VH-VL binders against Tricalbin-3 (TCB3). Designs and how they scored, part 12

Target 1, 208 residues: Tricalbin-3 (TCB3), of Saccharomyces cerevisiae (q03640r272to479)
Amino acid sequence: RVESTTWLNSFLSKFWVIYMPVLSQQVKDNVNPQLAGVAPGYGIDALAIDEFTLGSKAPTIKGIKSYTKTGKNTVEMDWSFAFTPSDVSDMTATEAREKINPKISLGVTLGKSFVSKTMPILVEDINVAGKMRIKVEFGKAFPNIKIVSLQLLEPPLIDFALKPIGGDTLGLDVMSFLPGLKSFVKNIINSNIGPMLFPPNHLDINVE
Below, E stands for the ipSAE of ESMFold2; O stands for the ipSAE of OpenDDE; V2 stands for 0.75 times the mean of E and O plus 0.25 times the DockQ between their complexes.

## First folded at step 5 (VH-VL; framework fv_iratumumab)

Design c3 (from i05 with light chain A50R; at its last look DockQ between E and O 0.02; V2 from the best seeds 0.00; counts 0 for: pae E 22.0 > 2, off the site)
Fold by OpenDDE, look of step 5:
Structure c3 (fold): chain C 208 residues (1-208), chain A 121 residues (1-121), chain B 107 residues (1-107)
Amino acid sequence: as target 1 above (208 residues)
Amino acid sequence: QVQLQQWGAGLLKPSETLSLTCAVYGGSFSGYYWSWIRQPPGKGLEWIGDIDHSGSTNYNPSLKSRVTISVDTSKNQFSLKLNSVTAADTAVYYCARGSPDYEGYYYMDVWGQGSLVTVSS
Amino acid sequence: DIQMTQSPTSLSASVGDRVTITCRASQGISSYLTWYQQKPEKAPKSLIYRASSLQSGVPSRFSGSGSGTDFTLTISSLQPEDFATYYCQQYNSYPITFGQGTRLEIK
């Protein structure tokens, strides 16, 4: 059955703002150790996340398919979602004005001989879309939601732009490594999300 | 709509310093690269250099020793200085906005009206 | 530096004609090529970016193709306002470089 998404998006918008600081810190804490000591190549000696926030605009649920005969205490749904923080078409003028944009800054260390310098690269124009399976297990305790299980049904579409915002390149052509860096970043994202959310894997959130 | 307006001295003597300024109206200064391009009369286009909002610059090696590009973010302006000009520096000079694509490379999507600079003794 | 070579340097055509201009890079530039149109005493105008993407507001009669080292700009049916000089430009690596230009004249 196809369900309305209006109420869910309203809830998600409020939840998103509250949860974002937690997510931001978690991303930095988990990803930076993985990046440590890894050279992306293309003249890059090191990569780190300096800043990470996805802003105040939540992902939008575009559609919901619900499955009613999955068990006595379980509900299963497929959600189609899109995340385009720059899109303000579904916002009021006031909301658009008050919107906090994403800020993702990568620290890219470039080396030449025995000298290295770090320059910031911004991630901009984020556009993500995908399909996610949501399983809810009901419990006895209020609000009677025990576990929420998340799973991606397919690899999400991820687009973004990289923008260097300064730094000494040590004579290296900053433009030359951007495509490679973009690919590297995408690979890092997929390598972290895949084991967590790609079938047969799933992420379980205990609500109790 | 975004518009670039240029101004500066149009007539110079040899050995003087060329100075041009470009102002950005109707759009954000941040998020773009800002370039200077010149075109000698009846000839093609030559990229001089660029600058971002942080002041990071890239210069054409052929002009690097004589070129300085600067930015004033408080005024949404960026400037070009070219030292020790000669007759070879006679050209129409354009400022342009570099719009980054998804990989961070940029092309010039908005141009100023151009400034003719003539170097003569 | 990456050298950009356009061909032909000049071209005469009539209204309604199909026109093709080529641009060759001295080394691979992927798809990071822009086509500009310049009319006399005017600044260049971007037509195509990323080799084949049409700039907003540009008529659909303009198209671009190619990758690597060989690129083409095509005008499917030439209009009177299309007579101008066209430049290709690579933005794959510094320094940014332009082709020498192709002057499109009325036959």
Scores: ipSAE 0.000, ipTM 0.510, lowest interface PAE 13.5, mean pLDDT 88
Fold by ESMFold2, look of step 5:
Structure c3 (fold): chain C 208 residues (1-208), chain A 121 residues (1-121), chain B 107 residues (1-107)
Amino acid sequence: as target 1 above (208 residues)
Amino acid sequence: QVQLQQWGAGLLKPSETLSLTCAVYGGSFSGYYWSWIRQPPGKGLEWIGDIDHSGSTNYNPSLKSRVTISVDTSKNQFSLKLNSVTAADTAVYYCARGSPDYEGYYYMDVWGQGSLVTVSS
Amino acid sequence: DIQMTQSPTSLSASVGDRVTITCRASQGISSYLTWYQQKPEKAPKSLIYRASSLQSGVPSRFSGSGSGTDFTLTISSLQPEDFATYYCQQYNSYPITFGQGTRLEIK
């Protein structure tokens, strides 16, 4: 139903403003250690996240399908969602002007002989779409929620653009390594969310 | 090819704990559900429960108060404990690999050899 | 719990016969149904998953059909090795449940 989605999206928008900075810092804290000592190839010696904020525009729940799959004490829902933090096409001019934009800056280190330089590459035009299964297990005392399980029904569609901004490339063609870097970034994303959310894995949140 | 080998005590007295272990050879432990199923002599199959690589379990409600399934990923093994057994728990117990589709639903595609557990009165 | 009811509970047939075994779910399970074959003192073997997809290595004389609540396993021409007990299993909802079995015997 559209009414249920409107309420949930309103709640998500308020939650997002409060917790987006915490989530953004957690991404940096979890991912930067994984990037240490990893070379994407194509003349790139190192990669780090320099800046990471997802902006003020929250993900949107596009649809909800609810059903009981197992047992009387469980409720199961499938959420279709989209996250387009840079897109302003669904905003008024005032909303677009006051929007806090996402900013994701990658520090890409290039090496040549005995010299290395780090240049910024922006991640722009983020577009994520997917379907997530939410399973709620209730306890005996109404409305006692015992556990909430999250699972992606399929790998999400993830797309973005890479925009190099200045810097000394040491003579390397920066455009030649962008496809490899994009693939490497997608692999890092999937390697982090797969063990948590891709079937048969799921993330359980115990609220009891 | 993936093989499941199982072992554990076959003769129990009432009130004892059934304990079985299943080892996975020749295949990945992650990416599957690991299930226990039992079959009383001359009767049909009853699903006991499953566990995934992360240790998350689902149990048959009829047995949930007595069942514990655990995993040891360092050894590619998973185990069944069933407390307070009675003669009604006499059955052949199978471990099985649950092969999921991408939607997370699964069926058992590889089975262990079976372990007969007898609970004497 | 979703109850799975097989029909018939047992039957006798001759080599070369066409055999049909049915399985009915107490509520809709879409196509999340698997058929198993079990011979005496052996573990079950999966034949068909998702109602109609043949498992690798299963002879083409086996076929499955159905969706929702009513499902059918068909063996188009029985071979001597097909005399066994057959189980259906739903995997739409926990707990996973099996039918009571259909024993197929030599006539």
Scores: ipSAE 0.000, ipTM 0.411, lowest interface PAE 22.0, mean pLDDT 80
ESMFold2 (binder alone), look of step 5: mean pLDDT 93; pTM 0.950

Design c4 (from i05 with heavy chain D52Y N58Y; at its last look DockQ between E and O 0.07; V2 from the best seeds 0.00; counts 0 for: pae O 9.9 > 2, off the site)
Fold by ESMFold2, look of step 5:
Structure c4 (fold): chain C 208 residues (1-208), chain A 121 residues (1-121), chain B 107 residues (1-107)
Amino acid sequence: as target 1 above (208 residues)
Amino acid sequence: QVQLQQWGAGLLKPSETLSLTCAVYGGSFSGYYWSWIRQPPGKGLEWIGDIYHSGSTYYNPSLKSRVTISVDTSKNQFSLKLNSVTAADTAVYYCARGSPDYEGYYYMDVWGQGSLVTVSS
Amino acid sequence: DIQMTQSPTSLSASVGDRVTITCRASQGISSYLTWYQQKPEKAPKSLIYAASSLQSGVPSRFSGSGSGTDFTLTISSLQPEDFATYYCQQYNSYPITFGQGTRLEIK
């Protein structure tokens, strides 16, 4: 199945150039209002996304399992995917040099309402893996597509590192709060994705 | 690609206030520390302070009583004020980005061209 | 405050020489150290970050080593354009501090 994923991955890489900036902006626009006026806890008084871009490296489809006998005029596929936007191990030196790196900077505010300091914490070493079910319903004239349905089969594996800027956070003790912040960030991600894609939920795209 | 442009008065009398502004072009203002550094003629570099785009400041204790660093995020600018100057404050003043685009490192990866500030005797 | 002491304060060397500059911190700073080069009449530029990582576009004749309190910048084969002053800078703790500088003269 490697040959079919090769073409699909080439296609995704082309479309990622266009879609990545839009998706990156949508994340900031949707998530920052949710964070406004909310204290994450663990000594953190406020959190904001100060910079968010996913970089030029697209997600990779690792495998496809197709189910053509699911119904009349429908095709069902399960895609295994990975998203490792910082990894250059599968790139030539030229591709790695031209790559636009991801940048995710969280503004973390510590302190009481009167006396507070805000500092950046970077989200790096992003590793996402999952399985997505895709159902395509065709219209009357094959291969015209009527509806595309998307669903994650299970919550995806989402891992990352939180890296303060500077050694020992420049003498500012943020390290004690990082485990709580990581958990909070994972919860925010799942709370935004779950209503759209976690079973029994699914996202339908009507193509006409 | 990121460029820093700085300006301000270069000749001061003792007891006046030094005021410099730095504007950021060609890159994001948010998510970075912004720094002021100075260098007296023939001498080494001295860090004055940092500001995060949110307005949080960190100052060199040797200058803390006289220094104010501010941001104007609507203009992607940050500024330095140093009160009650003396001849000892004569130096080239640099603005800089105090952290790179990625990784948790801290160093000045982009610098302004420098502003010579002379305090007369 | 963490004091950064460079050695030597100045030196002269010939093209092709191997040059070594050291930087000592008054307290442990792990590998949180950056080396800068400053040419006359210009702003400094970073050469080495994290004690040993070479900046993009910096010639491979430059290298850095060390951790804790003792750090070294090495130029393996000195070139005429390497005439400059070199500074180390720690970023383990505020206040940010620089070494006093090492002025390198090409003979």
Scores: ipSAE 0.325, ipTM 0.719, lowest interface PAE 4.1, mean pLDDT 85
Fold by OpenDDE, look of step 5:
Structure c4 (fold): chain C 208 residues (1-208), chain A 121 residues (1-121), chain B 107 residues (1-107)
Amino acid sequence: as target 1 above (208 residues)
Amino acid sequence: QVQLQQWGAGLLKPSETLSLTCAVYGGSFSGYYWSWIRQPPGKGLEWIGDIYHSGSTYYNPSLKSRVTISVDTSKNQFSLKLNSVTAADTAVYYCARGSPDYEGYYYMDVWGQGSLVTVSS
Amino acid sequence: DIQMTQSPTSLSASVGDRVTITCRASQGISSYLTWYQQKPEKAPKSLIYAASSLQSGVPSRFSGSGSGTDFTLTISSLQPEDFATYYCQQYNSYPITFGQGTRLEIK
């Protein structure tokens, strides 16, 4: 059964704003230690996340497929979602003006013939799409929700741009290593999301 | 506060290999460069080389053929090897931490206590 | 290689004096210069980095200025503990290089 997504998107939008500060800190705390131990290559000595926020615009649920004949106390749904913070086509003028844009800043340490330098690189034009399976387990007392289980049905499509910000590049061709850096970043994302959400894994949230 | 402690052999014969180790205490090993500098008695300072925790190295061209700097991130240590030493290599050797300035360039802000290495026949 | 030349090589001064040491680079190094203080049988101590930024814990009587090729270390009022050898160092490009040092002695 195809369900309306309007109410869900409304709820998600409110939740997103509340949760984003927590997510931002968690990303930095969990990812930076991983990055500290690995050099991306391509002449990059180090990579770190300096700033991370995905902004105030929540992902959009584009479609829902519900499965009604699952167990007595469970509901299963497949959600198609898209995350494009730069897209304001579904927003009012007021909402578009008040929205907070994503801000992701990477610290890239480079060194070749010159002394090593750390330079900032911004992540822009974020575009993510995917399919997620949502399982809801109800408690003994309906309609109380006990557990929400999340799983990606397929690897999400992730795209973004990298933009070096000002400064002396020491004659280094920053553009030459950006594709490699982009690939590295994608790998880091997948390595962190995979164990949690990629089949056969799933993330269980106890909401009771 | 961050401290660097050095150790290694202080007396060598010509043609031997100098080996020194520097350990980092009270701070993170990651995010910094680690340097070796030496100072002959009564002389100025000479930079030997740098290493990042990732293993990237930079050497003084005057010593490049004889120098190897390595890092052990599991122990928060980095080491210096200098092959085929001569009397000219007699000096106090210092390890140091390279820290980023406000523009992200690295300068030396913490130094070890120094290790006197004497090369004598 | 970038050569760093300090002036003077040695200097005699009295407590309370204003002291100025200069460092010249053979080519432009922007502001990527560090000043060190070294006392006998001790490791160098960083005083100023990025040409003019005071290292944490260093007295405010120390100051640095300059950009490009000409740099200056100034001690506004010399204290007894300030008698030492001072070095400038560029970290603009490899190889890293130091000045020859300036010995500051008591008059």
Scores: ipSAE 0.005, ipTM 0.552, lowest interface PAE 9.9, mean pLDDT 88
ESMFold2 (binder alone), look of step 5: mean pLDDT 91; pTM 0.935

Design c5 (from i05 with heavy chain D52N S54G E103W, light chain Y32W A50K; at its last look DockQ between E and O 0.23; V2 from the best seeds 0.00; counts 0 for: pae E 15.9 > 2, placed apart)
Fold by OpenDDE, look of step 5:
Structure c5 (fold): chain C 208 residues (1-208), chain A 121 residues (1-121), chain B 107 residues (1-107)
Amino acid sequence: as target 1 above (208 residues)
Amino acid sequence: QVQLQQWGAGLLKPSETLSLTCAVYGGSFSGYYWSWIRQPPGKGLEWIGDINHGGSTNYNPSLKSRVTISVDTSKNQFSLKLNSVTAADTAVYYCARGSPDYWGYYYMDVWGQGSLVTVSS
Amino acid sequence: DIQMTQSPTSLSASVGDRVTITCRASQGISSWLTWYQQKPEKAPKSLIYKASSLQSGVPSRFSGSGSGTDFTLTISSLQPEDFATYYCQQYNSYPITFGQGTRLEIK
């Protein structure tokens, strides 16, 4: 069954704004320890996430495929989604004006000899698309939702740009290592998302 | 209907920089991926890289160190630069639009006319 | 990188023949496969996307099938204008990669 996405996107938009602060903190808390002591190369000695928010614009569900009940209180769906925070084509003028843009700042520590310095690099122009399986478990009081289970069906497309916002590069060519850094960041994302969301793994959200 | 028009230098000497530009007519620049593909004479196709409307790039690792793709949204154009060319870079170069499908992945549905670039001493 | 291998590299056929070209991926690419047709001195033209979806304007004699690693392009009844080189391309993951091509010639 192909379902309309209008109501879902409306709900997701509201949920997104509420949940984003929690997600932001979780990302920093979980990823920074993993980055500690890891050198991306290209003259980079360390990498950290200083700021992380994906903003107020939620991902857009582009399509839904629903399956019949797999159990007494479970529903399974496949969602196609896109996330392009800079895209305001589907927003009213008021919504566009009130939109909070993503803010992702990386702390990149550059080393030269015995001297090191940290400079900020912004992540911009985020563009993500993918396919996700959603399993919903209902509580005793139907149609109350108890658990939402998320699983990626395929590797998502992830694009972004890196923008240095100044700092002493210690004579290093920032432009020369950005492609490598981008690749490194993508690898970090994939290495974390994969074990969490790729089959047979899944992320369960308790909403009860 | 959407059309892509290409231009740039067709004859280069070794070590020079290849520079090509692709202009988009009759359609939106936003919402698509824009790719460069090349084809050596009598050979197959090789993907060089892509760029989205925001300037985010993906490059083929085989060319990553020499390739730069950029976008000028004000002109609805995107460009390819390939540094330190050799005879191996002789090919017809195509720009193409990456149209996203239902699930967000894209394939090249519109192509430019191609630009022959010959590297010769 | 995902390697795409087409079979055969070349084949000869006659008008009216049923023609089958195969493409194999070195790893799973789901259904993110496109078939292109290229004629001499022309840019490639997309025929099939998402492994089995017919591009708008493409004759129904063209069809695609497969998922995962093995894919097939079929021309049910070959027409004179179908003699060309065909390429498969995966867009499951970067870098995007093409098959080596299949040249379809007149017998």
Scores: ipSAE 0.000, ipTM 0.522, lowest interface PAE 11.3, mean pLDDT 87
Fold by ESMFold2, look of step 5:
Structure c5 (fold): chain C 208 residues (1-208), chain A 121 residues (1-121), chain B 107 residues (1-107)
Amino acid sequence: as target 1 above (208 residues)
Amino acid sequence: QVQLQQWGAGLLKPSETLSLTCAVYGGSFSGYYWSWIRQPPGKGLEWIGDINHGGSTNYNPSLKSRVTISVDTSKNQFSLKLNSVTAADTAVYYCARGSPDYWGYYYMDVWGQGSLVTVSS
Amino acid sequence: DIQMTQSPTSLSASVGDRVTITCRASQGISSWLTWYQQKPEKAPKSLIYKASSLQSGVPSRFSGSGSGTDFTLTISSLQPEDFATYYCQQYNSYPITFGQGTRLEIK
C-alpha cells in the first residue's frame, strides 16, 4: 500500500534543520580517521574531508508501505526516498532563498614525485535514492516513541560530481584521476553505511 | 506529462561546432539525468553524455575531448556542444531524460523528437 | 566499457509468432538492463527496465528475463505494430552502452 507523503515530508524538513548539523559532523568525525590510513591510488597519496555539511534541504520521501503484523507497540514501514540537496525546483521562493547549500570539500594530497600538496575537490550535485525500512517502537503509552530503527533494504543509488579547484598546480592532469577517486569515494560511503544499515545490520536511535 | 523539445542547427561544415538545446516541460528538472544520444543514419545508438541539475557531467570517453554539455536551470534547458565536427558526426541527435534506478545509473524514459545533424564532406 | 551484443541482428517473423531477442553483456551487469523499441524515424521507446519490469502502457505480450550477462526480450504473440528495431541498454556502469540493435521484420 502506498500513502500520501506530503505531511511526512513537511515534518522531515523541520526535523532536518535540527539534525543535519549533527549528522554532518558525525560523518566527518567518523570518516576522516578511516581515510587517514589509506592511500586511494590513482596518483593520490592521501584523502581527507575538509568540510562536510549536507545543507538545509531534507530528503524527500517518495512512497511508504506499511506492514500490519508488527506486534503491540511497533510500526514498520518501508520508505522510498531521494536526497537532492542542491535542487530548488520543489521549494517556495522563500525556502529557496533561505536554503543553505551542502558544502563538501575533499583535501586530495598529490605529487609523490615532488613536495606533497593538498588541493581541494568539491563534491557537488549529490543525488541519492534508496529504500529504507523504519521500525518505530513505542513506550508504555502511545504515542511515546522509545526507539526508531533504520535499515537500508538495498545499497542506495549514489551519484555526485567531483569538481577540482586548481587543475594545473602540479603539472598533472587532475581530470585523469577523478574517475578512480569517484569510485573510491562510493566504496568508502558503502563501507561506512554497510555496518550500520545494510541487512542484517540496522541503526537504532534511542529517543529516551 | 514530461516532454522534451530540442532545436539547433542541422547543417554544418567540417570543423564547425554542433550546438543543440533541449527544453524540459511538465516535470521536475532535479532527480534525473539529462542525456544526449546520437544515431548515425541506419546505425545504432551511441550515448554522448549527461548532466544533472547542478551541472555535474559525465561524457563518453570516445567523445570527451570534443563534447561539452551544459544546463540552464532557470529555463529548464540543457545543451550539447560538439567541437570540430566531421562527416562521421552526421547523425540524429536525441535528448533524453534519464530515470535513476536505485542500484544502477539510469535508463531513458522520455526522449526528445530528434534532430538530424548533417556534416558536409 | 561494457559491450552489449544482441542476437540476432535481424529476423523475419509472422503475426502471432513468439519472438525472442537476446542481449549479452561483456561483463556482469546484475539486472541493470533496459529494452527499447524504435520505429523508423521515431525516437526509441522504453519497454522493459531492470531486466524484467514492464514499463507503464506497454502491452503485456512483452516480457524480459535474465540477470548477470545474458538477457532475453520476449514477445509472446507478435502484433503488426511490433515490427521495429529493438535495442538493449546497460546502466550498471559508465559509459552507458547500447546493443547494436535487432531489426524485426514482417515475413
Scores: ipSAE 0.000, ipTM 0.452, lowest interface PAE 15.9, mean pLDDT 81
ESMFold2 (binder alone), look of step 5: mean pLDDT 92; pTM 0.943

## First folded at step 7 (VH-VL; framework fv_iratumumab)

Design d1 (from c2 with heavy chain N58D, light chain S30K; at its last look DockQ between E and O 0.01; V2 from the best seeds 0.00; counts 0 for: pae E 21.1 > 2, off the site)
Fold by OpenDDE, look of step 7:
Structure d1 (fold): chain C 208 residues (1-208), chain A 121 residues (1-121), chain B 107 residues (1-107)
Amino acid sequence: as target 1 above (208 residues)
Amino acid sequence: QVQLQQWGAGLLKPSETLSLTCAVYGGSFSGYYWSWIRQPPGKGLEWIGDIDHSGSTDYNPSLKSRVTISVDTSKNQFSLKLNSVTAADTAVYYCARGSPDYYGYYYMDVWGQGSLVTVSS
Amino acid sequence: DIQMTQSPTSLSASVGDRVTITCRASQGIKSYLTWYQQKPEKAPKSLIYAASSLQSGVPSRFSGSGSGTDFTLTISSLQPEDFATYYCQQYNSYPITFGQGTRLEIK
């Protein structure tokens, strides 16, 4: 059964804007330590996230395929979602104008240099789609939400582009290693998302 | 002053492996890049590859499949191996020190005396 | 690969002459260019690095200029010991590449 998603998307949009700064900081705090000391290869000595924001456009819930009450104060739903921050076709003119675009900047430290230089690489054209199970636990005062539990039902489809914005390449062919770097980045994403969201694991958000 | 001294076999048959060694005297091995360059008789210069003190290498794509550059920091030496040589590999081979410039790139400021390697059947 | 093209391929000049050699890169190499002098049966000797920086011990009559794709080596007053082959080299990108050389001969 496909439920109406209009109200949900409205709520998600509001929540997204509030939560994004927190997410941004969490991503940097958790991912950069993992990147430290890890070389992606291709003459790259180090990789870091300098900037991370997914912008103001929230993921869109495309459908709710199931709605099941699991217990006295628990509801479980399966959502199909898409995240296409560059797509403005589903936005009003006002929304499109006021939209904040994603900004993800990677700092690439290139090897074979006695001078430390960082080359910035932007992540663009982000496109994510997936299916997620949402479990909502209500508090004593229904419909007050206490906990929202998130779980991926399948590996999400993640796509993006990498764009160098200048800098000294130190003799490296940046274009030649971008595919490898893209793969590396995807692996980092999956290595972080998997333990959190893939069964039997789940991410619990305390909303109370 | 820093000097580079190189040695190795000068006469090879086709399909053999070229092996040259370059030793650094009068200076530190660390802090520089170390390159191999060759020059066919009467022709220009061709960069073969380089290595730093950590053993990180870069090779000319035209030779990458056949080239190995290694370093022995304990001896202040680095070496070149070129497999499956042909007549086209006949050249004077030079080792050189790559000195970093202000931007972290390097240019060859000290050269070995050169080693003539002739490939003949 | 970045191709380096020198001009002219050969040049005849007299002692005291002002000599200019040009080097063109197939793409921008910023200022990562070195000029070398090579005499017969000798290893190349660096003259200019970073397009315009004079190597220590090199006479001041040698100078380099240019950035991007076009570079020039100038000898203000040619001396007898300056007759040799000159090479430009880019070290902006791997693989490192050299010009084909300019042979400077006595007229």
Scores: ipSAE 0.000, ipTM 0.510, lowest interface PAE 17.3, mean pLDDT 87
Fold by ESMFold2, look of step 7:
Structure d1 (fold): chain C 208 residues (1-208), chain A 121 residues (1-121), chain B 107 residues (1-107)
Amino acid sequence: as target 1 above (208 residues)
Amino acid sequence: QVQLQQWGAGLLKPSETLSLTCAVYGGSFSGYYWSWIRQPPGKGLEWIGDIDHSGSTDYNPSLKSRVTISVDTSKNQFSLKLNSVTAADTAVYYCARGSPDYYGYYYMDVWGQGSLVTVSS
Amino acid sequence: DIQMTQSPTSLSASVGDRVTITCRASQGIKSYLTWYQQKPEKAPKSLIYAASSLQSGVPSRFSGSGSGTDFTLTISSLQPEDFATYYCQQYNSYPITFGQGTRLEIK
């Protein structure tokens, strides 16, 4: 139903403005400690997130599938979603000009023993798509909601571009290492999200 | 990770009682259903029955008159007894854990290694 | 009892082929169906539960679809380790019942 999708997307847009900075900082705070203890390989000694903001454009719900005849006091839905924070094709010219773009830069430390230098690599053209299951269990008293359960039905599609800054100054062919770095970044993302949301895992939020 | 280990006598004569035990390691016993399934050599799978931690059972109607499944929660074990066996009961017997899906229905996700039971004349 | 009928009973295919196996229930089972893979002398391994939910550790080339009475297991690009017997199993109603199996052989 287009009416319910419009309402949900309006809610997400308002939610996103308020909580995007918090979510962005939580990602940086949770991921950088994980990166501090590892070397990704590919000639890379260290990797850190220098800047991380997700931008002002919220994820979009593309479709909803509802299930009937579930257990008593429950509602179950599957949401198809997309997150394309750089895409302006669904915006007016004014909205596009006022949009805050995502800003993600990685500090990449490269070295053989005699040369070690940190260079920025920008993460651009982010495109995430997936399917999420939402289960709501209702109670008898107010509030009517007891538990909200969240699950990704499968690992999401995650794509982005890596744009090195000042690569020829370092004396390395960074274009040859970008595919390996991209794979490493995807693995870090999935390793953080999987234990929470990938089947058979799910996240329960108890609101009572 | 949860593992199921099963044991019991593998060679029986007609009219004897088949007895198998399955032990659960690396996970909780409560919150799941514990199942027995069999597979005659070269044939498909047949569900025998299941039990929960409280001792509540469900059996395949085709076997119900001869089958007993029991549980010992202090040892995290459950067992199968099948009375009055014949050659038709020759099969590999599996124990399995029944886990809830998101809808609250139970499917078998972890299986024991299997026990071949042969009924000879 | 709910009868589960698989098609085909056996199938020969080559590495890289797309393979489709079907399972039909004698009455509606909504989405309460699992698919198992069984290799010779091994216990079955759960691939898919709830008709379409992929078990953890199962390669993404496996997928399941369907609801009601008609269900499909698809392997998008067959690999050497996928040659096995596949069973569907309904868990909508007791007694739990399995399909007769589909043997997938190398050509």
Scores: ipSAE 0.000, ipTM 0.404, lowest interface PAE 21.1, mean pLDDT 81
ESMFold2 (binder alone), look of step 7: mean pLDDT 92; pTM 0.944

